# VH-VL binders against GTPase-activating protein and VPS9 domain-containing protein 1 (GAPVD1): the designs that were tried, part 19

Target 1, 239 residues: GTPase-activating protein and VPS9 domain-containing protein 1 (GAPVD1), of Bos taurus (Bovine) (a5d794r147to385)
Amino acid sequence: SYLLQVLRYLIEFELKESDNPRRLLRRGTCAFSILFKLFSEGLFSAKLFLTATLHEPIMQLLVEDEDHLETDPNKLIERFSPAQQEKLFGEKGSDRFRQKVQEMVDSNEAKLVALVNKFIGYLKQNTYCFPHSLRWIVSQMYKTLSCVDRLEVGEVRAMCTDLLLACFICPAVVNPEQYGIISDAPINEVARFNLMQVGRLLQQLAMTGSEEGDPRTKSSLGKFDKSCVAAFLDVVIGG
Below, E stands for the ipSAE of ESMFold2; O stands for the ipSAE of OpenDDE; V2 stands for 0.75 times the mean of E and O plus 0.25 times the DockQ between their complexes.

## First folded at step 5 (VH-VL; framework fv_rolinsatamab)

Design m1 (from r6 with heavy chain L100R E101R; at its last look DockQ between E and O 0.03; V2 from the best seeds 0.00; counts 0 for: pae O 2.9 > 2, placed apart)
Fold by ESMFold2, look of step 5:
Parts: C-alpha cells; sequence; structure tokens
Structure m1 (fold): chain C 239 residues (1-239), chain A 120 residues (1-120), chain B 107 residues (1-107)
C-alpha cells in the first residue's frame, strides 16, 4: 500500500535522523506517529486484532463492578467525604489514619496489577493474529533503526514496544467505543477511570528510561509479566 | 433480597421511652453500619445516629446523644433504637437504613418505618 | 451542623416537563450530596450519590450538578412515576443533614 511506503520513508527520513527518536515517538506529534495512528485506525485487520485481544478483558472489567483503583494516597483520600474518611480511616493525623489509607492503596494496587496482567495475558494469547501490514512496518522500523550507530539494540526494541503499546494498543484500551471494541455495553465513570489506569501502566511498561515514570507505579513495575511483552515483540519483529 | 423489617407502631406518653427494632436479612449483618432516621409528619428527614454491628461502636447526632441509644443483637441480626424522655416533638416515623456500602454515608435499603406517637 | 436549604418546597408540573430542584448548604461541602425520592407512605429511595453516580435501576433522566454550596437535581422529562417528594442529603460532616424536601405534584 502507498501508506506503508510513506511510513517506511518516514522511518528513514524522520526517525533515523532524529537525535532522540524514542522521545519523538512518545510525543506523538511527528509525522510518523500521526500517520501510523491514522493508518492503523483505517485498517480492518487492526480492528479485528484489537477486538480479539481487548474485548474480553474489558468486558471482565465492566462486570466486576470495582471501585476506583486509585493508588495515589492523596487522591484516594479526596475521593471520600470527611465523614467517610473518619469511618474508613479514623481520626485525621493519627497513625491509624495513615495505616488504613496505605492498606487501601495497597489493596487497589494489587487489584490494578492483576487487571493489567490480565490484559498482558490476552495480548500474548493473540500474538500471532497481529496485522501483517503493521508487523511489516514495525519490522522495518526495527531493521532500519538497528543500523544506527548511536542506538543500542535494546533501545530500538524499546521504541518498537513504545509504538505497539502506547501508540496502538493503549488508545484502544482507554477509548474502546471509538475503536468498535465495545458496542453493546455502557462504560461508566468508574470503569473509564480503571481503563485509564490500565492504559497508563501499559504505557509505562513501554517506556524505559525511568525519569518519566510515576514513583508509585515504578515500584509496581517488577510485578508485571514483561516476558509476555517481550515474546509478543519478538514475534512482531521476527516477521 | 435485602430486607429491613421494623417493629409496629407505638403510642407513648410524654416522659416515657420507646425501643424500635429492625430485623435485617439477605446480607451479612455485621458488614454494614445501621443508621436511624426519623421523619415528623409532613416534615423532612433527621439523622439520629449510626452503629457498627460488629463492634457496637456508635455515633450520634448531638441533638439525640443524651436520649438515644443504639444497640444490636448479632445473633438475631436485629438493630434497636431506644429514645427516652419522649416529648410531643418526637412524634415521627422512625426508619432504620443501611449504608450502600459499609463505609458509605448514604443509604440504599430502608425499613418500612415505625410510627411513634407521643401524646398525653 | 450544616443546614441544607431546599427549594422550592413544591412544584406543580406536567408529564414531559423539565423539573429542577435546588439545595443550598450553609457551608462548603465540595460535592458530597446524595438525592432521595420518597413516595407517599413509602420509605426514601436513593437516586444519586457521589459525583453524579446513579443508583442501580434509576433512569438516566435524573441528574445532578453543583459543587461548594449550590446543588441541583434535574428531571429532564418528567414521567408519571416521578411524582413524589425529593430530598437532598449532605454527607460531608456529622451529623448528616437533609433538605426540607420538594414535592413534585401533577398540574
Amino acid sequence: as target 1 above (239 residues)
Amino acid sequence: EVQLVQSGAEVKKPGSSVKVSCKASGYTFTSYYMHWVRQAPGQGLEWIGEINPSGGSTNYNQKFKDRATLTVDKSTSTAYMELSSLRSEDTAVYYCARDRRWYDSYFDYWGQGTLVTVSS
Amino acid sequence: DIQMTQSPSSVSASVGDRVTITCKASQGISSWVAWYQQKPGKSPKLLIYAASSLQSGVPSRFSDSGSGTDFTLTISSLQPEDFATYFCQQYNSYPYTFGGGTKVEIK
């Protein structure tokens, strides 16, 4: 397709020539990122892959009727009225208050980690259904950028992960209605919040170079199944 | 399937006391706070207090603190509200109500109400 | 104690009308307001809690808005089953307090 040829040329003339191509991808404002997003959104096989991969874990999230999976203790506290805080956590400023808040943060974190690992598992399960044309362009990006002296192979792999998770999968996780993944179930405010939490953590798994990472999510990164993400990447690159 | 069934209407004289019961079923009684709310005829709602059935701890509206006593019987899943030193202004329908969730402060299940009439 | 001043005390409306009920808190209570419906001879029924969350089984024609001291319940298109008395409740601070009620009656 002509769009794939343009994307390949942008790898060579935009990404390869950038001093920091990974940050250029992450910003999402370069021509490659914009065109890749537009191409993938118009690709029927991408819609089929995203639906096959994401429909079930999103439906499970909707059915489980969870509360907000907030992991920032200050934002968690602010979700409750002062009267509710007293009931849940006890007297403000006490050791009990701090302990009970931390217990709820830890419980929410554990639930969120389990939820994200569920999404990663479905991604691994559907690895070989990945769209051929997207596989080709990611493989072209890997091959072209691996020839750049100033880029380590590990960094090039991280850029491919950035593209797959943050620029392709995460938008569909956060807005599944827009991508046709969910058509017959409403997504309430709590479910939307929790899908955004999943998207945030998937994006952080795509990012290496921890300076952008949220400290609280950084402490959780070791709990995720990175081997599933690496296996998915290997299949996509090795096409 | 959650039910809160209250005791029947009562007529009392000023200066006496009343004890209203609220039998809970269809859920784990000790996992939810029980609240008591009253409504004078043609009037709004007034929160009396709450009780945690698991430990028996209470929190009262200060207006009632000297006269209201909330208790539970865990073996029968029954909550009680006793109001002493009754006056004519205590004539109202008394409701028991459950938190929507144990830490919520608004109520999804209510008893049918118990009319308490205070007259000489 | 936080006073909740509810207005109007009654409103006369027809099926299909938009009905708006207001509660004012005597001090700032962020968004910590719940709304109840009460039909004659019945106990109150929870409609809305937290940040505009509808209780299960409550129709989407019910909505609320407001923050700070001014809060509004809206029924976008009144239905026959909506003729009832409506109460706001603050859950910011003990003791919990309710508005005086608004009776929505047939015109």
Scores: ipSAE 0.503, ipTM 0.830, lowest interface PAE 2.1, mean pLDDT 85
Fold by OpenDDE, look of step 5:
Structure m1 (fold): chain C 239 residues (1-239), chain A 120 residues (1-120), chain B 107 residues (1-107)
Amino acid sequence: as target 1 above (239 residues)
Amino acid sequence: EVQLVQSGAEVKKPGSSVKVSCKASGYTFTSYYMHWVRQAPGQGLEWIGEINPSGGSTNYNQKFKDRATLTVDKSTSTAYMELSSLRSEDTAVYYCARDRRWYDSYFDYWGQGTLVTVSS
Amino acid sequence: DIQMTQSPSSVSASVGDRVTITCKASQGISSWVAWYQQKPGKSPKLLIYAASSLQSGVPSRFSDSGSGTDFTLTISSLQPEDFATYFCQQYNSYPYTFGGGTKVEIK
């Protein structure tokens, strides 16, 4: 594929030549990222993989949760009227109020973590049908960047993982309709919100070890097995 | 647009009471706590209390608990602060302020202020 | 009650200067601090809340930092419209309390 050759070219001449390829990739606006996304969206095999991987966990999310899995206490509170707050949390300004809010946050966080773990599980299970072309280009990226002295292998791995999650998987999680993963069920506002939460958390997992992560999700990251994401990448590039 | 419009300046004698009004518009009145804060001339800000317009529940600064009364009229979207047993040290500009969030009590909108002067 | 000790009480500065205002809480208040700007004869205006969240429409030259007991408001490059009095407020616990204010004056 000519497009794969261009992507390989961009690895060599854009990413490798960058002072900070990780930052470059995180911006998502470099030529490589844009073309990677376009390429992946055009792949039928990618569509099959995403559908096989994400359909079940997304459907489960749509069916099970009717509440916003908000983990920001301030935003959580904003979703309730003062009257509702009093009923749910007690007297405003009290320690009890704060405690009750935190309990709800913790509950939502736990649910979100559980969901994300499910998604990760499905990703691992379906890695066998990961698109060969995407596997190839990610492997090329890994091989090429691993030879750069200024880059640590772990950092390169993180970049590869971030690419896969941020440019391939997470967009599909957030907008499954666009990717044809969900076509027969409308996604309401609550579900959309929760999908976005899942997507954000997945992306944060890829950025583990980076100081550039969203502080709001940092507390949740400790609840994940970091080996899960690493294992996924290993299967993708080690195969 | 959110607006808080307060009643006009008051001149009161020591020992008397004053009732300041704050008319809210541009938002759902019952969805936000209303706070009252005062500022003595050339001085800092002092929190008086808050009221939940939905249920009428109130919390007061202990300093004012015995003298301040916060009320609301939902039908007119108006909050009231009454301060009794006025003293010269009560001379201040009194503000109503909306809570930006229902729990985090920082104030995104303020009334224009009402000067209350207590003098013999 | 939680006392908010604000310093300095006044500062003379020029346009373009970096201005730093500090508030110290008498006890730990996490990050529950808000900052206000007040111009003469006007009501306070919210600048920052909840650990570096800028109110809509507030210029990026305003920032805050701190947690626990020590908090700082920074104006990176003072503009003519920034000459005003600034206040910190804690909303960690009742009663809500304010700092004494810092008047930023023209040098």
Scores: ipSAE 0.023, ipTM 0.619, lowest interface PAE 2.9, mean pLDDT 90
ESMFold2 (binder alone), look of step 5: mean pLDDT 90; pTM 0.928

Design m2 (from s4 with heavy chain S57E, light chain S30R; at its last look DockQ between E and O 0.68; V2 from the best seeds 0.00; counts 0 for: pae E 2.4 > 2)
Fold by OpenDDE, look of step 5:
Structure m2 (fold): chain C 239 residues (1-239), chain A 120 residues (1-120), chain B 107 residues (1-107)
Amino acid sequence: as target 1 above (239 residues)
Amino acid sequence: EVQLVQSGAEVKKPGSSVKVSCKASGYTFTSYYMHWVRQAPGQGLEWIGEINPSGGETNYNQKFKDRATLTVDKSTSTAYMELSSLRSEDTAVYYCARDLRWYDSYFDYWGQGTLVTVSS
Amino acid sequence: DIQMTQSPSSVSASVGDRVTITCKASQSIRSWVAWYQQKPGKSPKLLIYKASSLESGVPSRFSDSGSGTDFTLTISSLQPEDFATYFCQQYNSYPYTFGGGTKVEIK
């Protein structure tokens, strides 16, 4: 495919030549990122992989969670009326109030972690049907950038993972209907919010070592096995 | 199907008390707050109070705090509203109403209402 | 207490008419408002909650708008079954309070 050739070219002449390819990729506006997204969206095998991988965990999310899995205490509080706050948390400004809010935050965080782990599990489980063309280009990226002396291997792995999750998987998680993953069930506001939370966490997990990210999810990152996303990449590039 | 069935109409003398019942069915009784609202003839709605059937916690409209008592019987999934020291102004249709969730205070299901008439 | 001032108290309209009912809170209640329909001799029926969400089974001709203190219920095209009394409710703060009601009558 001529597109794959162009992507490979961009790895050599855009990413490799960049002073900070990780940053370049994170911006998502470089030629490589744009073309990668376009290529992946047009790939039928990618659609099949995403559907096979994300359908069940998304459906489960739609069925099980009727509440916003908000992990920002301030935003969590703001979702409730003053009367509801009093009912749920007690007197505003009290220790009890703070404790009850934190308990709800912790609960939501736990649920999100569980969801994300489920998603990761499905990703790993279905890696065998990962599109060959995408596998190839990610492998090319890894091989090419790993030869660059100024780049650490761990950083290169992180870039590959970030590419896969941020540019391929997470968009589908957040907008499954656009990708044809969910077509027969409307996604309400609550579900959409929770999907976005899952997407954000997945993306952050890919950005290992990065100080950038949603503050709401920072505390959740420590609850994950740090090797979980790495294992997915290993299967993709090493398989 | 969610149903709230209230006790029948009452005629009371001033100064007496009335106890209205609301039997709930079709859902987990302890998972939702039960509210009581009254409506005087040709008038608007007035919130009396709420009760958490699970723990028995109550919140009252200050207007009724000294006269209204909300209780529940979990074994029969029945909520009760007792109003004491009845006055002619207490003549109204009294409704029990369920909130949508245990902490939401808009009412998706209502009882059929119980007319309480206070007359000398 | 938060007062909910509902207007008009009554409105005469014909089938097909656009009907607008307003509810004004004495202080900000953000979006913590619900609307009910009540027919004579019947209990209130929930129409809309949280100033935007239609209750299941409620026709799309019913809508509401507003935030803070001013809220509006709109019936885009009045149907015969819509002749009733409508109430707003705030559930922002204790005690929960209702508007005075708006009777929609046949013109």
Scores: ipSAE 0.665, ipTM 0.904, lowest interface PAE 0.6, mean pLDDT 91
Fold by ESMFold2, look of step 7:
Structure m2 (fold): chain C 239 residues (1-239), chain A 120 residues (1-120), chain B 107 residues (1-107)
Amino acid sequence: as target 1 above (239 residues)
Amino acid sequence: EVQLVQSGAEVKKPGSSVKVSCKASGYTFTSYYMHWVRQAPGQGLEWIGEINPSGGETNYNQKFKDRATLTVDKSTSTAYMELSSLRSEDTAVYYCARDLRWYDSYFDYWGQGTLVTVSS
Amino acid sequence: DIQMTQSPSSVSASVGDRVTITCKASQSIRSWVAWYQQKPGKSPKLLIYKASSLESGVPSRFSDSGSGTDFTLTISSLQPEDFATYFCQQYNSYPYTFGGGTKVEIK
């Protein structure tokens, strides 16, 4: 309970008093961010929630026969030898080469969207077992910051989303071994790359209310189930 | 389950030809290239060439371009390698092999090998 | 054609030893090397592709390293089932070419 009281204090005297509290939170170096991370990492119910929510979709990713889901066309090309590129794309520099590369980029993007929606679905499914003490902290942040005239309600909701998705859930997706979510199976290089891609897109979803998100990534954000994220947030902050 | 079953050992005279078969099962035959690799007794591996079963397109190691012919029979899911103008140095085990993925350049499925002996 | 020069041609080793096998390419091929294991009377078995990707069922004691022209296969702790001949293969360019092999034998 003492850590919860310190966190409540930091909401009022660090975040509330900041000119740009969302930027302060997102940097992850303010006292609130550091203490929240330490508290959540030491909380057994948080580990249980993360395991219940993430174990199955991560295991499904591990057993699926996918290659690297690269979406940057230049990085995609670099993953193949010249001989492989000839088979996949044809003659370098041709219109067909460019078209075939784009087709693979589009296919990889579609697969990533499906993966992220799967993770969002498990988040929805486990919303009501979210840890009580973490719910309390987030609800205190929402209440305190919503009373500040200088902060728009949408921005306060975006800050809560940042905390939940980018600062709590995403690190566990990227490093599930560290969080004890995966203990029985090795994670090969391809699977880790794809988990990082999922984590990146989850983090971008947290950024949707910031208007600071990458415009390029926004082209894919309309394909995600935003209603599930909003419903999750509503349950966490008490409706 | 992917399986590649090759024809039996052959003894040939110099100047003749040999045709080795490789029957594929457990996957869609036309979706993957078939490769041929040989290994002289006690020696390393040598890539002969590849064939795309879908359209019959081939790519040969230049060393064999005048003598090797790769073909497929889609109706029986069988690949063939014919080597003509045989010489004693052609004595080797000949393998068919499938790549890991259709565009790959390394091989995870291999036939059992066919020993071809060229002796006068 | 890209020539792959493999050394040593043979290694005598004991169970538990660390074994290192090298391949040198005649020109730069970045990291486009695969490694195979072949036991007597058997077909080759793919071990590693894309420099660092292990084939399914391959023990983690197998690893590779290298870029450019110099490549290494390492067996960190040799086991009885690892006595075999090992080959490198470049897949940078046609034609695909193999090293001459390294036979790992029981001391």
Scores: ipSAE 0.436, ipTM 0.808, lowest interface PAE 2.4, mean pLDDT 85
ESMFold2, look of step 5: ipSAE 0.399; ipTM 0.783
ESMFold2 (binder alone), look of step 5: mean pLDDT 90; pTM 0.926
ESMFold2 (binder alone), look of step 7: mean pLDDT 90; pTM 0.926
OpenDDE, look of step 7: ipSAE 0.651; ipTM 0.898

## First folded at step 7 (VH-VL; framework fv_rolinsatamab)

Design p1 (from m2 with light chain S53Y; at its last look DockQ between E and O 0.72; V2 from the best seeds 0.00; counts 0 for: pae E 2.9 > 2)
Fold by ESMFold2, look of step 7:
Structure p1 (fold): chain C 239 residues (1-239), chain A 120 residues (1-120), chain B 107 residues (1-107)
Amino acid sequence: as target 1 above (239 residues)
Amino acid sequence: EVQLVQSGAEVKKPGSSVKVSCKASGYTFTSYYMHWVRQAPGQGLEWIGEINPSGGETNYNQKFKDRATLTVDKSTSTAYMELSSLRSEDTAVYYCARDLRWYDSYFDYWGQGTLVTVSS
Amino acid sequence: DIQMTQSPSSVSASVGDRVTITCKASQSIRSWVAWYQQKPGKSPKLLIYKASYLESGVPSRFSDSGSGTDFTLTISSLQPEDFATYFCQQYNSYPYTFGGGTKVEIK
């Protein structure tokens, strides 16, 4: 299509010509990023893929009424009054208090990892219905940028993962109503927070090997099913 | 659905004791604290104390610490509040109440109340 | 103990009026306040607690605001079923304490 040809042009003459094309892509303000978002949002097959992939895990999250999955110990403590903190953690300043806070952080991290792996599993399950035109542009990005001597193949694969997860899938995870993935079911504030945590960790997986990663989540990155993400990418780019 | 059903009204003389029961149903009794709150006629609410049914641990409002005793019977899912050395100012409706979450400090589940009247 | 001073002690208002009830804590309690409605002859009903306002099933005409020591419950458009006494409660620290109440009378 006309817009798809413009996107291919921008890979060649905007991204390929950049000193740091991954940073340019991640900032989201370059012409390629803007047009890719516009193209994907207008693509009916993209809406069908996102719904088929994300509806069920999002609905499960909404129905199960998950605990608030905060993993920053200071922010976790701030959610509770001093009286609540005493019930949950014991005497403030004690070793027991610190241990109980860390136990809740660790429990929340484990729950969050399980939740994100569920989303990754649905991505794997639905790779065969990934939109052809999006597959084409991602494969063009991979092929064009893989020929650039100053870009290692791992960096090019990371850019393709950035595009798929951070620019296409994660916005739909964080704002499923905006993308028509969910309607007639209100999203309470706990569920919204947990969806944002899922989106954050999916984006962090896209940032593997990047200096832009969130330090607070690096300890849990080894627990994700990275083989499913790699397999999804391989199907999409044909390599 | 969570329900808290309390024992009936009591008329007591000064110096005596009263024991109010609260039968819980619709949830796992040992997973949540039980609270007791009273309301004197035409007045506001006053928190008496709380009990953790799983281990029997209690926390009392200092005003009541020498007269109030909170207990539970796990086999019948029933909480009890005993108030001794009754005075006329203890005339009130006594409520049992449960929080929304075990660590919460506010109550959406209340018994129907038990009127305790202390008069000579 | 943290004292909760509630005002006004009563208010008489018409259906459709905006009603505002204020609680002042004797020390800073950040946002750890809950609000209750009590109808005659009934036990109190929890209306609002900050972290779970959406899940309480409370009509949208009820809202709260405030931080530190000053807190407000607002009924944006009073309905006949809102005739009741309203209480604030702090849950910052033990013992939990309540305001003295505000009786809302429908004219």
Scores: ipSAE 0.417, ipTM 0.797, lowest interface PAE 2.9, mean pLDDT 84
Fold by OpenDDE, look of step 7:
Structure p1 (fold): chain C 239 residues (1-239), chain A 120 residues (1-120), chain B 107 residues (1-107)
Amino acid sequence: as target 1 above (239 residues)
Amino acid sequence: EVQLVQSGAEVKKPGSSVKVSCKASGYTFTSYYMHWVRQAPGQGLEWIGEINPSGGETNYNQKFKDRATLTVDKSTSTAYMELSSLRSEDTAVYYCARDLRWYDSYFDYWGQGTLVTVSS
Amino acid sequence: DIQMTQSPSSVSASVGDRVTITCKASQSIRSWVAWYQQKPGKSPKLLIYKASYLESGVPSRFSDSGSGTDFTLTISSLQPEDFATYFCQQYNSYPYTFGGGTKVEIK
């Protein structure tokens, strides 16, 4: 594929030559990131992989989760009317109020963690059908950047994982309709919100050790095995 | 299927009391607040109060706080509304209604209504 | 108490007409408003909640717009089964209150 050759070229002449390839990739505006995303979106084998991997956990989310899984206490409070706040949490400013809010936050966090673990499970389970082309280009990225002295191997792995999640997996999680993963069930506002939460958390897991990310989900990261997403990458690139 | 079935029509004298029942089925009774709303003939809707079937907590419209009493029987999944010191102005159809999620107080299911007529 | 002023009190319309009903709150209720349809001798039926969410099973010809104090229920193309009385409700604050109702009747 000519596109694969261009992507390989960009690894060599854009990413490798960058003073900070991680930052470059995170911005998502470099030629490599843009082309990688376009390439993955147009790849039939990628569509098959995403459907096989994400259909079930998304369907479960659509059926089982009927509440906004908000983990920001302030945003959580704002989702309720003043009357509801009083009923659910008690007097504003009271210790009881804070406690009740935190309990709901903790509950939502637990649910999100459970969901994300399901997604990760399916990712690992279906890695055998991971697109060959994508596997190849990610492997090329890893091999090329691992030879750069200024980059640690762990950092390179993180970049590869981040790329896969940010440019391939998470977009499909957040917008499964666009990728043809879900076509028979409407996704309402609550479900969409929760899918976005799952997507964000997955992305943050890919960036373990990074200070970048949504503060609302940082507390949830401690609930995961730090190597859970890294294991997925190991299967993709062969260790 | 969620159903709210109310007791039959009542005819009462001024000064007496009436107790209307609302039997819930098709959902977890203790998971949602039960509300009571009345509608005088040809008039709008008026909120009376709400009760949490789980703990028995109630909130009343101040207009009815001295005369209305909301209760539940969890064993039969039945909510009750008692209104005392009845007046002619209390003549109305009384509805029980369930809220939806997290006690969000819009009402997705309603009873069929109970006509209470207060006349001398 | 929050007053919900609903207008008009009645409207005569024909099948296929666009019908608009307004509800004004005496103070901001953000989006904590619901709309109900009531037919004679029947209980109210929920149509829309949180000012924008259509209840399951409700036709798409029903829609709501607004936030804060001013809200509008729209029936894009009136159908025979839509002749009824419509009510708005705020559930922002106690006591919960309803609009006075709008009777949509056949012209």
Scores: ipSAE 0.561, ipTM 0.859, lowest interface PAE 0.8, mean pLDDT 91
ESMFold2 (binder alone), look of step 7: mean pLDDT 90; pTM 0.925

